# VH-VL binders against Argininosuccinate lyase 2 (argH2), part 20

Target 1, 199 residues: Argininosuccinate lyase 2 (argH2), of Mesorhizobium japonicum (q981v0r135to333)
Amino acid sequence: ATELQRHSIPIPETWLATSIRDVENILAHGTLPVVVKPVSGSGSSGVRLCDSAAAAIAGFNSAKSVLQDQVDLPSPDILIQQYVEGKEYSAEIIAYDGKLHCLGILAKHKGPPPCFVEVGHDFPAPLLEPSLQELASFASGAVSALGLEFGPAHVEFVITESGPVIIEVNPRLAGGMIPVMLSHALGTSILDMVIRLYA
Key: E = the ipSAE of ESMFold2; O = the ipSAE of OpenDDE; V2 = 0.75 times the mean of E and O plus 0.25 times the DockQ between their complexes.

## First folded at step 11 (VH-VL; framework fv_benmelstobart)

Design g1 (from d6 with heavy chain S31G; at its last look DockQ between E and O 0.90; V2 from the best seeds 0.00; counts 0 for: loop humanness VH .275 < .308)
Fold by ESMFold2, look of step 11:
Formats: structure tokens, C-alpha cells, sequence
Structure g1 (fold): chain C 199 residues (1-199), chain A 118 residues (1-118), chain B 107 residues (1-107)
């Protein structure tokens, strides 16, 4: 988050919480609603929109339970982020030879609040070509700011009325059906491309 | 709160290179692309090109051979460089920002008139 | 490139008159049209976007309509402060292109 801010790339206000006391302290100074989620995870597991302190505490306990089910977690920490309203997109980027290649932009579909269960993706996003260029450049800028030199990156972001906001940058292939959707749409296996990069 | 301001020379001789700087405030260049648009006196606006938020560029093919757009996010500056200026390039040059997921410009600089003459 | 053909090139009207300006695209551009007002020595000001949507803070005497290739901009009752050049812009594809403009004067 700090490296993105250093490069003037917008991110939502984010806090780490390790206890219910941390949650209470954050909410005493923060603005509701917030999103409570595990520090690591996939597919919206343990992610919850919280409109109140009671909901945030429940979300913290739920997210902590998700982390405890996972082997080799780097941290038991829970993220609390300011809720950012807008259209959510993702980008699949491959870094190679100091250059970034955006394979495509996907529009994300989420279930209703408060859990936002991920229900699907559209590829390509239903946008005009100049807008796809705009989004691809924003996502690539975030990956570049983090210094990724080689390999795949999955970028999640939201376009708000006040501009774009990066939600996550993951140096890995996207989860779920995204690699399959991209492989079909591009006529090339995404997994094979990644494997050949490391061969 | 959001402002854009063009600066640079107002008089350029034919064959010289024009360099204009757009200085912005109230938003970040890591979050928005910047467009350059010019208007010859009494004529239609001409879109020149864009530098997107991540640093990639797209130039109007009519100017592509002479045009370079660069930026420095830490200085909040975008720079237009246009080679081999000709009297026909006399125009007011604007930098502009568009709304995300759109193509229309809601913020413009005040413009700077650049005259190309000997 | 998408050509935007605007008519008329100039127009003289009286305060209170209804003013209509048209813009024709060289291909179907759905509703991806904006309209701008530009006063002498000033930068353009956005009035209408998505062919018919009024920008925040713009008086409701300004309106737009159209879809596909034919677009219309209207001032329902001309005011003295409306003296300006008006032009359309397509944003369906790059390069973005503009109409030649209509210079509006008060009689």
C-alpha cells in the first residue's frame, strides 16, 4: 500500500487489525462502511461489507476463522478497508524483460452486500477500446510501481466517481475461471505461456 | 481545486522544436491520463494525443512522427514535444483531463497560444 | 478516423430565440457525443455528454438529443451570455474528433 502511495497511485484507506480492540480503535476514527477481509485469501472468502461496529466485529471473527483454516499463512492479520463504491475490474499482466503486457481487462460480478460473493467475470469488459487502453495503463502502472520484473500479476481495482483505486495486486495467476476464460478468448493457453516463461 | 496550466514559449521559429509543460494540481498523474489538444485560430480543435496514467501513449496519426508526450508524476507535470514546427502549427495548445470510463473533457487548462513565424 | 460534420458554421439570433445546431458523424457512434461551449480566449466548457445528459451546473435551457449518426444541440431561449462558439465531439474511438464549430452571435 505504501509503495503505491509513493508513486501517487490511489488506494483505499486500509488498516491492519489483530484483535477486536484494534477493530474498535479503527472504527472510532474511521468512516463506515468498511470492508473486513482476511489479509490473504481468494474468491471473496471471508470478505464482508460492514455498516456498523457490531458488523465489523462479526466480520473480523469470520475472516479470522477463514485464515485459521489455511496452512502456511504468513500472518493472522485482518484487513479493514474503507469501502470504495464503483465498477470493479481486473487485469491480467505478464512482466517480461522489463516490460509489462496486459493480456486483458475483465469486469467482475459480485453478489449482493454484505458478503459480495464473487459470481462471475466478463472478458473482455464491455467497454470502448480507449477505455480499455486507459484501464490497462492504470493496472500496468501499479504493477510497475511495485517493481515486478518477471511473471504474472493479477490486479484488482475499482473505478469511482473520484477516479480509479487499486484494491489488490497479486503476483500470481488469477483464481477461478479467469485463466480458462482468457485462454479461450485469446486462443492461447495462459498456463502454457506462464510455464514457458519459467522454462 | 483541480487545475491544469500550460507553460512554455509563445513564439517559435519554423523548423524548431516546441516544448510545452502542463502542470496539474488536485489529482495525481498516477490516477489520470493527460491529453493534448490544439486549436488553430478560427479553426476546429485537434486532438494530438494522450499519455495514460501508467505511462503508455497514443498519438494522433497525423502528428505521430513529430510528437512525444512524457510525464513526471512526482512533479505533477506532463510535457508535449513537437518537432519541425511550421506556421500551420500556430494554435492555442491545451492540456485536458477526461472523466474515467468516458471520452469527454471536463477539465481544461487555460491554453497557451504558440505562434510559429520567422 | 470518425469525421464530425457540424452545421451551420455561424448563426445570428435574438435573445429569447430557440437555437438549434446539428452534428453528423461519418459512422454510427451510438450516443458517444459531447457538446462544448467556447468563449473567445477561453478554454472549452463541457455542456452535454452522452448526447443528451446535462453536465452539473449547466442551465437547463441547454439540451441535446440523437443517436447513431445524427445529433442535435438546442438552446431553448437564448440569453445574452450564450454568445460563444459551440461544437460537438465524438468519443467512440481514438483519435477523438471535433465538429468545426458554430459561432453564435446576438442580433
Amino acid sequence: as target 1 above (199 residues)
Amino acid sequence: QITLKESGPTLVKPTQTLTLTCTVSGFTLGGYGMHWIRQPPGKALEWLGVIWSGGSTYYNAAFMSRLTITKDNSKNQVVLTMNNMDPVDTATYYCARKRWLSGYFDYWGQGTLVTVSS
Amino acid sequence: DIQMTQSPSSLSASVGDRVTITCKASQDISNYVAWYQQKPGKAPKLLIYDASRLETGVPDRFSGSGYGTDFTFTISSLQPEDIATYFCQQYYNLPYTFGQGTKLEIK
Scores: ipSAE 0.558, ipTM 0.833, lowest interface PAE 1.8, mean pLDDT 81
Fold by OpenDDE, look of step 11:
Structure g1 (fold): chain C 199 residues (1-199), chain A 118 residues (1-118), chain B 107 residues (1-107)
Amino acid sequence: as target 1 above (199 residues)
Amino acid sequence: QITLKESGPTLVKPTQTLTLTCTVSGFTLGGYGMHWIRQPPGKALEWLGVIWSGGSTYYNAAFMSRLTITKDNSKNQVVLTMNNMDPVDTATYYCARKRWLSGYFDYWGQGTLVTVSS
Amino acid sequence: DIQMTQSPSSLSASVGDRVTITCKASQDISNYVAWYQQKPGKAPKLLIYDASRLETGVPDRFSGSGYGTDFTFTISSLQPEDIATYFCQQYYNLPYTFGQGTKLEIK
């Protein structure tokens, strides 16, 4: 987050919490609503929109529970972000040979708050070509800013009325069926592509 | 308050290189594509190229061989470089911000007249 | 490239008149058209986007219409401050292109 800000890339205000006390302290300085989510994971698992302190604490506990099912950590890190309203997109990017290659842009479809369950994706996103270039560049810029010069990256971002914001950058392929969908659409195995990259 | 301002030489000799700088304020440069557009005196507007928020560029094919656009987000600056200038390149040069996920320009610099002459 | 053929190149009208400017695209560009007003010595000002949507702060005497290849810009009642050159622009695809412009004068 700090690195993205250094490069003047828009992001929501983001905090890290390891305890309920942290959550309370964060909210003392932040503005509701906020999104609480596990520091790691895929999809919308453990993600919750919180419009009260009580909700944020509940969200924290839920996210913590999700992480503890995946990792054996007594106090995993939980992310708290300012909520940003808008259409969410994602980009799959492969970095190698000093270049960033955007495989494409996806439009994310989410269910209603507070959990925003992912209900589907469009690939490619139904946008004009120049807009796809614009989104690809924005996502690539974030990856570059973080110094991710080799390997795959999954970038999530939201287009707000005030402009775009990076929500998350993962140094891995998207989870679920997204790589399968991309592979089918592009006519080549994305997974094999990544494997070959490390070979 | 959003502002854009072009700066650089207003007189260039033929075959020389033009360098213009667009300084922006009131918004985060890393979140917007910046475009260069020129207008010969009494003529139509001509789109030159764009540098997207992430730094990738796209140039009008008519200028691709001699046009370069770069930027420094930390300095809030976008730079246009055009080589081998000719009198026909005499024009008012504008930098403009494109509204996100659109293709029209909501904010423009005041423009700077660049004259190419011996 | 997509060509935008704008007409007329110039026109003169009286205060209160209805003014109409047209742009024809060389291909179907849906509603991805903007209209600008440019006064002497000034940068273009956005008036209309998405063919018919009025930019915030722009008087409602300005309007736009069209879809596909034929687009129209209209001033319902010409005012003295409307003296300017008007341009259409397509943003369906790169490179973005503009019409030739219409110089509007008052009689």
Scores: ipSAE 0.840, ipTM 0.940, lowest interface PAE 0.5, mean pLDDT 94
ESMFold2 (binder alone), look of step 11: mean pLDDT 92; pTM 0.925

Design g2 (from d6 with heavy chain T28S; at its last look DockQ between E and O 0.87; V2 from the best seeds 0.78)
Fold by ESMFold2, look of step 11:
Structure g2 (fold): chain C 199 residues (1-199), chain A 118 residues (1-118), chain B 107 residues (1-107)
Amino acid sequence: as target 1 above (199 residues)
Amino acid sequence: QITLKESGPTLVKPTQTLTLTCTVSGFSLGSYGMHWIRQPPGKALEWLGVIWSGGSTYYNAAFMSRLTITKDNSKNQVVLTMNNMDPVDTATYYCARKRWLSGYFDYWGQGTLVTVSS
Amino acid sequence: DIQMTQSPSSLSASVGDRVTITCKASQDISNYVAWYQQKPGKAPKLLIYDASRLETGVPDRFSGSGYGTDFTFTISSLQPEDIATYFCQQYYNLPYTFGQGTKLEIK
């Protein structure tokens, strides 16, 4: 998050909370609404939009419970992040030989707050080609700013009235059906491409 | 507030290279692409090209053999370089910013008139 | 490339008149058209986007319409400060292209 800010790439204000005391302190000095979510997790599991301190504390406890019950290698830490309104997109990027290649831009469909259950994706995003170029360049810039030089990256971002905001950059293949959708649309296996990178 | 300002020479001789700098403030070049657009005297605007926020470029085919757009995000500068200038390239040159996910320009520089003559 | 053919090239009208200007695209561009006002020696100013939406701070005497290939820009009651050149722009695809402009004069 800090490295993206050093490169002047917008991100939501984000805090780490390890206890309810941390949550209370963050909210005493921050503004609502916030999104409370586990540091790691699957999809939208344990993610909550919170418009009050009480909701944020409940969201913290819910997100902590999700981390403790997962098969993943969870951190007990909970992320508190400024809520950002706008159209959400994701980009699938492959970094290789000092170059970044955007495989595609997807538009995301999410369920209603407070939980934001992911309900679907559109590939390619229903946008004109210049807008796809614009989004791909923004996402690639974020990956480059983080110094990711090899392997896949999944970038999630929101386009707001005031411009783009990065939500998440993960050095991994996207979850869900995204790799399958891209493989069908592009006529090649995304997994095979990634495997060849590591050969 | 958001500002864009073009700077560079106002007189260039035929065959010389034009270099114009667009200096921006009030927003990040890591978040917005920058477009170059020119207007010959009494004629229509001509879109020259764009450098997107991540550094990729797209140039109008009519100019792409002579045109380079670069930037330095830390200096808030975008640079237009156009080789082999000709009197027909006499125009007011603008840098412009477009609204995200659209193609219309909500912010323009004041423009700089570049005259190409011997 | 998508050509934008604008007419008329110049137009003279009296204060209070209704003024219309048209642009025709060389292909279907849906509603991806913007209209600009440019006063002498100044940069263009955005008036209309998405063919018909008024930019913030633009007087409501300005309007636009159209879809596909034929687009119309209208000033419902011409004012003295409206002396300018007006032009359309398509943003359906790169390169972005502009109409030749209509120079509006008051008689």
Scores: ipSAE 0.601, ipTM 0.856, lowest interface PAE 1.5, mean pLDDT 82
Fold by OpenDDE, look of step 11:
Structure g2 (fold): chain C 199 residues (1-199), chain A 118 residues (1-118), chain B 107 residues (1-107)
Amino acid sequence: as target 1 above (199 residues)
Amino acid sequence: QITLKESGPTLVKPTQTLTLTCTVSGFSLGSYGMHWIRQPPGKALEWLGVIWSGGSTYYNAAFMSRLTITKDNSKNQVVLTMNNMDPVDTATYYCARKRWLSGYFDYWGQGTLVTVSS
Amino acid sequence: DIQMTQSPSSLSASVGDRVTITCKASQDISNYVAWYQQKPGKAPKLLIYDASRLETGVPDRFSGSGYGTDFTFTISSLQPEDIATYFCQQYYNLPYTFGQGTKLEIK
């Protein structure tokens, strides 16, 4: 997070909570609404928009439960982020040979708050070519800023009225059926591509 | 308040390299693509190229062999370098901000007139 | 590249007149057209975007229309301060391209 800010890349204010007390302390200094989500997750699982302290605590417990089902940790880390309103996109990027290659831009379709269940994706995002280049560059810039010089990266960002904001950068491929979708659209196995990269 | 300002030499000899700097304020270069556009005296505007927020570039093919655009987000500066200047390259050079997820320019520098002459 | 053919190259009109400038694209560019006003010694100023949307702070005597290949910029009632050169621009694809410009003078 701090690394992105050092490179003047917009991100929402982000906090890490391991207890309800942490959540309360964070909210004492933050501004509602916030998004509570597990530190490690796929899709919208465990993600919740919270417009009150009670909601944030509930969101924390929910996210914690989701993580505990995946990892055997008694006190997993939960992310709390300032809510960013706008259209959400994602980018799949592969870094190798000192270069970043954006495989494409996806438009994310989410259900209504507070859970924002993902209902689908468009690939490629239905934008003009220059706009796709712009988004690809923005996402790649985030990956580069974090020093991710090798391997795949999944970048999530929101386009707000005041500009783009990085929501999440994952040093892995997107989850779910996104790699399958991309592979089909691009006519090549993205998974195989990544495997070969490590071979 | 958003501001853009071009700076650099206003006189360049033929075959020499032009280096212009665009200094911005009021917004982040990490968020916006910056474009260079020039205008010969009394003529139309000509788009030269762009450096996107992430640092990737796209150049007008007419200038690709001569043009390089770089930036330093921390310094709020974008730099245009154009090699092998010719009198025909005499023009007012502008840096401009493109509104996000669009293709039009909402903020411009005042422009700097660059004269190429021996 | 997409060519933007602007006409007329020059125009003289009286205060209060309706002024019309046209721009023709070499291919279908939907509504991805902007119009700029440039006064002598100044940078271009954005007036219209997306062919017909008025930029914030721009007087409503300025308007734009068109879709596809044919676009029109209109000043409903010409004012003395409108003396300038006007340019259309397409942003359908790179490289971005501009019309040749229309120099507007008042009689």
Scores: ipSAE 0.887, ipTM 0.954, lowest interface PAE 0.4, mean pLDDT 95
ESMFold2 (binder alone), look of step 11: mean pLDDT 93; pTM 0.936

Design g3 (from d6 with heavy chain S31A; at its last look DockQ between E and O 0.85; V2 from the best seeds 0.00; counts 0 for: loop humanness VH .275 < .308)
Fold by OpenDDE, look of step 11:
Structure g3 (fold): chain C 199 residues (1-199), chain A 118 residues (1-118), chain B 107 residues (1-107)
Amino acid sequence: as target 1 above (199 residues)
Amino acid sequence: QITLKESGPTLVKPTQTLTLTCTVSGFTLGAYGMHWIRQPPGKALEWLGVIWSGGSTYYNAAFMSRLTITKDNSKNQVVLTMNNMDPVDTATYYCARKRWLSGYFDYWGQGTLVTVSS
Amino acid sequence: DIQMTQSPSSLSASVGDRVTITCKASQDISNYVAWYQQKPGKAPKLLIYDASRLETGVPDRFSGSGYGTDFTFTISSLQPEDIATYFCQQYYNLPYTFGQGTKLEIK
């Protein structure tokens, strides 16, 4: 997050919480609503929009529970972010040979708050070609700013009325069926592509 | 307040390279595509190219061999470099901000007239 | 490249008149058209986007219409301050392209 800010890339204000006390302290300085989510997650699992302190604490406990089911850590890190309203997109990027290659842009379809369950994706996102280039560049810029020069990256961002905001950058492929969908659309195995990269 | 301002030489000799700088304020450069557009005296506007927020570029094919656009987000500056200038390249050069996820320009610099002459 | 053929190249009208400028695209570009006003010695000013949407702060005497290949820019009641050159622009695809412009004068 700090690195992205240093490169003047828009991100929501982001905090890290390891306890309920941390959540309370964060909210003392932040502005509701906030999004609470596990530091390491797939999709919308453990993600919750919170418009009160009580909701944020509940969200924290929920996210913590999700992480504890995945990792054996007594006090996992939970992310708290300023809520950003807008259409959400994602980009799959592969970095190699000193270049960033965007495989494409996806439009994310989410259910209603507070959980924003992912209900589907469009690939490619139904946008004009120049807009796809614009989004690809924005996402690639974030990956570059973080120094991710080799391997796949999954970038999530929201287009707000005031501009784009990076929500998350993962140094891995997207989860679920997204790699499968991309592979079919592009006519090549994305997974094999990544495997070959490390071979 | 959003502002864009072009700066650089206003006189260039034929075959020389033009370098213009666009300095912006009032918004985050890293979030917007910046475009260069020129206009010969009394003529139509001509789109030259773009540098997107992430740094990737796209150039009008008519200028691709001569045109380079770079930027420094920390300095709030976009730079246009055009090689092998010719009198036909005499024009007012504008930098412009493109509204996000659209293709029209909501903010323009005042423009700088560049004359190519021996 | 997509060509934008604008007409007329010049136009003279009286205060209060209805003024119409047209722009024809070389292919279907849906509603991805903008219109600009440029006064002498100044940069273009955005007036209309998405063919018919009025930019914030622009007087409602300005309007746009069209879809596909044929687009129209209209000033419902010409004012003295409207003396300028007007341009259409397509942003359906790169490279972005502009019409030739219409120089508007008042009689």
Scores: ipSAE 0.861, ipTM 0.947, lowest interface PAE 0.4, mean pLDDT 94
Fold by ESMFold2, look of step 11:
Structure g3 (fold): chain C 199 residues (1-199), chain A 118 residues (1-118), chain B 107 residues (1-107)
Amino acid sequence: as target 1 above (199 residues)
Amino acid sequence: QITLKESGPTLVKPTQTLTLTCTVSGFTLGAYGMHWIRQPPGKALEWLGVIWSGGSTYYNAAFMSRLTITKDNSKNQVVLTMNNMDPVDTATYYCARKRWLSGYFDYWGQGTLVTVSS
Amino acid sequence: DIQMTQSPSSLSASVGDRVTITCKASQDISNYVAWYQQKPGKAPKLLIYDASRLETGVPDRFSGSGYGTDFTFTISSLQPEDIATYFCQQYYNLPYTFGQGTKLEIK
């Protein structure tokens, strides 16, 4: 997140919380509304929009229960993140030989607030080609700013009225059906491409 | 407050290289691309090209052999370089920013008139 | 490249008149058209986007319509401050292209 800010790439304020006390301390600075989510959840599992301290505490407990089904976690980490309203997209990027390759831009579909259950993706995003160029460049810029030289990256971002905001950059293949959708559209296995990079 | 301002020479001789700088404030070049558009006197606007927020570029094919757009995010500057200027390149040159996911320009610089004459 | 052909090239009208300007695209561009006002010595000002949507702060006397290839820009009641050149722009594909403009004068 700090490296993105150093390159002037917008991100929402994000905190880690391990207890209800942490949640209360974060909210003491008047950062509502926030999204409360588990640090490693798939899709929209345990993700909740909260517009009050009570809602954020309930969201923390709900997100914590999602993580507690996971084997051998010493303590669940919960993310508290400034809510960013806008159209959500993701980008699948491969870094190889000093170059970044955007494999595709997907539009994300989420269920209604407060939980934002992930309901689907469109690939390619239903956008004009200049808009796809714009999104791909923004996502690639974020990956480049983080110094990823090799391997896959999954970038999530939101386009707001005030411009783009990076939500997450994960140095991994996307979850869910995204690799399957990309493999169908590109006519090749995304997993095989990544395995070849690491072989 | 969002501002865009073009700066550079106003007179260039044929065959010389034009270099114009667009200095921006109120937003970051890590978040927004920058477009260059020119308007010959009494004629339609011509889109020259874009440098996107991540640094990739796309140039109008009519100019791409002579055109380079670069930027420095830390200085909030985008630079247009156009080689081998000709009198037909006389125009007011604008830098412009567009709304995200669109193609229409809601912020323009004041423009700088560049005259190319022998 | 997508060509935008604008008509008329100039027109003269009285205060209070309805003014209509048209643009025709060389191919189907859905509603990806913007309209601009440009006063002498100034940069263009966005008035209409998505063929028919009014930009914030633009008076309601300005409007636009169209889909596909034929687009219309209208000033419902011409005001003295509307003296300018007006032009369309397509943003369906790169390179973005502009109409040649319509110079509007008041009698």
Scores: ipSAE 0.596, ipTM 0.850, lowest interface PAE 1.4, mean pLDDT 82
ESMFold2 (binder alone), look of step 11: mean pLDDT 92; pTM 0.926

Design g4 (from d6 with light chain V33L A34N; at its last look DockQ between E and O 0.81; V2 from the best seeds 0.74)
Fold by OpenDDE, look of step 11:
Structure g4 (fold): chain C 199 residues (1-199), chain A 118 residues (1-118), chain B 107 residues (1-107)
Amino acid sequence: as target 1 above (199 residues)
Amino acid sequence: QITLKESGPTLVKPTQTLTLTCTVSGFTLGSYGMHWIRQPPGKALEWLGVIWSGGSTYYNAAFMSRLTITKDNSKNQVVLTMNNMDPVDTATYYCARKRWLSGYFDYWGQGTLVTVSS
Amino acid sequence: DIQMTQSPSSLSASVGDRVTITCKASQDISNYLNWYQQKPGKAPKLLIYDASRLETGVPDRFSGSGYGTDFTFTISSLQPEDIATYFCQQYYNLPYTFGQGTKLEIK
């Protein structure tokens, strides 16, 4: 997050919490609503929109529980972010040979608040070609800013009235059926492509 | 206040390379796509190319790879380089900012007239 | 490339007149069309975007309509300060392209 800010890439204000006390301290300086989510994971698991301190604490405990089911850490980090309103998209990017290649832009379909469960994706996102290029460049810029020069990256962002905002950058492919969807659409195995990079 | 300003030589000889710099202020360059557009005297506007926020570029194919657009976000500058200039390339050159998720240019430089002549 | 054809190329009208300029796209561009005003020695100024949306601060005597391939720009009551060249521009696809312009003069 700090690195992206250093490169003037728009991101929501982001905090890390390891305790309820941290959550309370963060909210003392932040503005509701906030999104609470595990520091790691896939999809919308453990993600919750919180419009009160009580909700944020509940969200923290929920996210912690979800994360503890996946990792053996007594006090895992939980992310708290300023809520950003808008349509959410993602980009799949592969970095190799000193270049960033965007495989495409996806439109994310989410359920209602507060959990925003992912219900589907469109690939390619139903946008004009120039807009797809614009977003691809934006996402690639974020990956570059983080120094991710080799391997796949999954970039999540929200399009606001003032422009896109980076939500997450993961140094891996998207989870679930997204790689399968991309492979089908592009006519080539994305997983094999990534495997070959490390061979 | 948002401002864009083109700078560079106003006279170029045929076959020489044109280099123009667009200096911006009032906004973060790295957050916007920047476009170059030219207009021959008394003629229509012609879109040359774009450098997007992340640094990717797209050029009008009509220029047969004569055009290069680069930028330095830290300097708030976008640079246009066009090789093998010809008198037909005489025009006012503009840099322009494109609004996000839109196809219109919300801010323009004042433009700089570049004359190609022996 | 998408070609944009404006008509007329030049127009002379009186103060208070209704002025109409048309723009035709070589293919369907939905409503992805803008209209600019350019005065001598100045950069183009956006007046209409998305075919019919009035830019903030632009007088409501300016309007746009159309969808698909045929578009219309209208000045309901021409004012002396409206002397300029007007351009349409499509943003359906790259490269962005402009009409050849319509030079508007006052009689």
Scores: ipSAE 0.871, ipTM 0.950, lowest interface PAE 0.4, mean pLDDT 94
Fold by ESMFold2, look of step 11:
Structure g4 (fold): chain C 199 residues (1-199), chain A 118 residues (1-118), chain B 107 residues (1-107)
Amino acid sequence: as target 1 above (199 residues)
Amino acid sequence: QITLKESGPTLVKPTQTLTLTCTVSGFTLGSYGMHWIRQPPGKALEWLGVIWSGGSTYYNAAFMSRLTITKDNSKNQVVLTMNNMDPVDTATYYCARKRWLSGYFDYWGQGTLVTVSS
Amino acid sequence: DIQMTQSPSSLSASVGDRVTITCKASQDISNYLNWYQQKPGKAPKLLIYDASRLETGVPDRFSGSGYGTDFTFTISSLQPEDIATYFCQQYYNLPYTFGQGTKLEIK
């Protein structure tokens, strides 16, 4: 978060909470609504939009339950983020030798609030080519600001009326069917490309 | 308040290199691409190129061999460099910001007239 | 590159007249077309975006229509302050390109 801020890349305010007291303290200083989600997880599992303190506490307990189902998690952390409304996209980036390559931009389809269950993805996003260049450059800039020198990155972001906002940058391949969709669209195996990077 | 301001020389000689600086405020260069557009006197606007928010560039093929766009996010500056100027390059040069995912330029600098004359 | 051809290149009309300017693209650009007004010595000002949508604060005497290759810009009742050059811009693909402009004068 701090490194993105040094490069003036917009991110929503984000806090870590380990207890209900942390949730209460964060909300005393923050502006609702917030998104409560587990630090780790797949898709929108355990993710909840909260418009009140009571909803945030319920979301904390729900997200905590998702983390407790995971192996090797000694103390679950819950992420509380300021809610950002807008069109959501993801970018699949591969970094090698200080160079970044965007494999594609996907548009996300989410279920209704408050849980935002992922219901599908479009590849390529249904956008004009200049818009795809614009989004790819934004996502690559975020990865570059974090100093990723090698390997895949999955970037999630939202385009708002006031511009783009980074939601997550994960140094991993995307989950679900995204690698399969990209492999079909690009005519090459994404997993094979990643294996060759590490060979 | 969002502002864009072009600065640099108003007169250059043929073969010289033009360097123009666009200084911005009210938004971040890490969030928006910046475009350079020129208008020869009495003629249509010509789009020169863009530097996207992440630093990648795309140039109009007509100018690609002599055009460079760079930026410094910390200084809020975008720099146009155009080599080998010719009298035909006499124009008002604008920097402009485009709204995300739409195709219109919502903010323009005031423009600077650059005259190329021996 | 996508060529944008405007017609007419200049136009004289009386206050209160309906004015129509056309713009033709060299290929199908769907509705990815904008209209700007430019007064001498000034930067362009957006009036219409996406072929037909009015920008905030623009008087409703300005309108646009069209799809594909043929687009029109209309001033329903010309006012003295509308003296300017008007031009279209496509944003379907890079490089972005502009019409050559239509200089509007009041007779």
Scores: ipSAE 0.568, ipTM 0.833, lowest interface PAE 1.7, mean pLDDT 82
ESMFold2 (binder alone), look of step 11: mean pLDDT 92; pTM 0.919

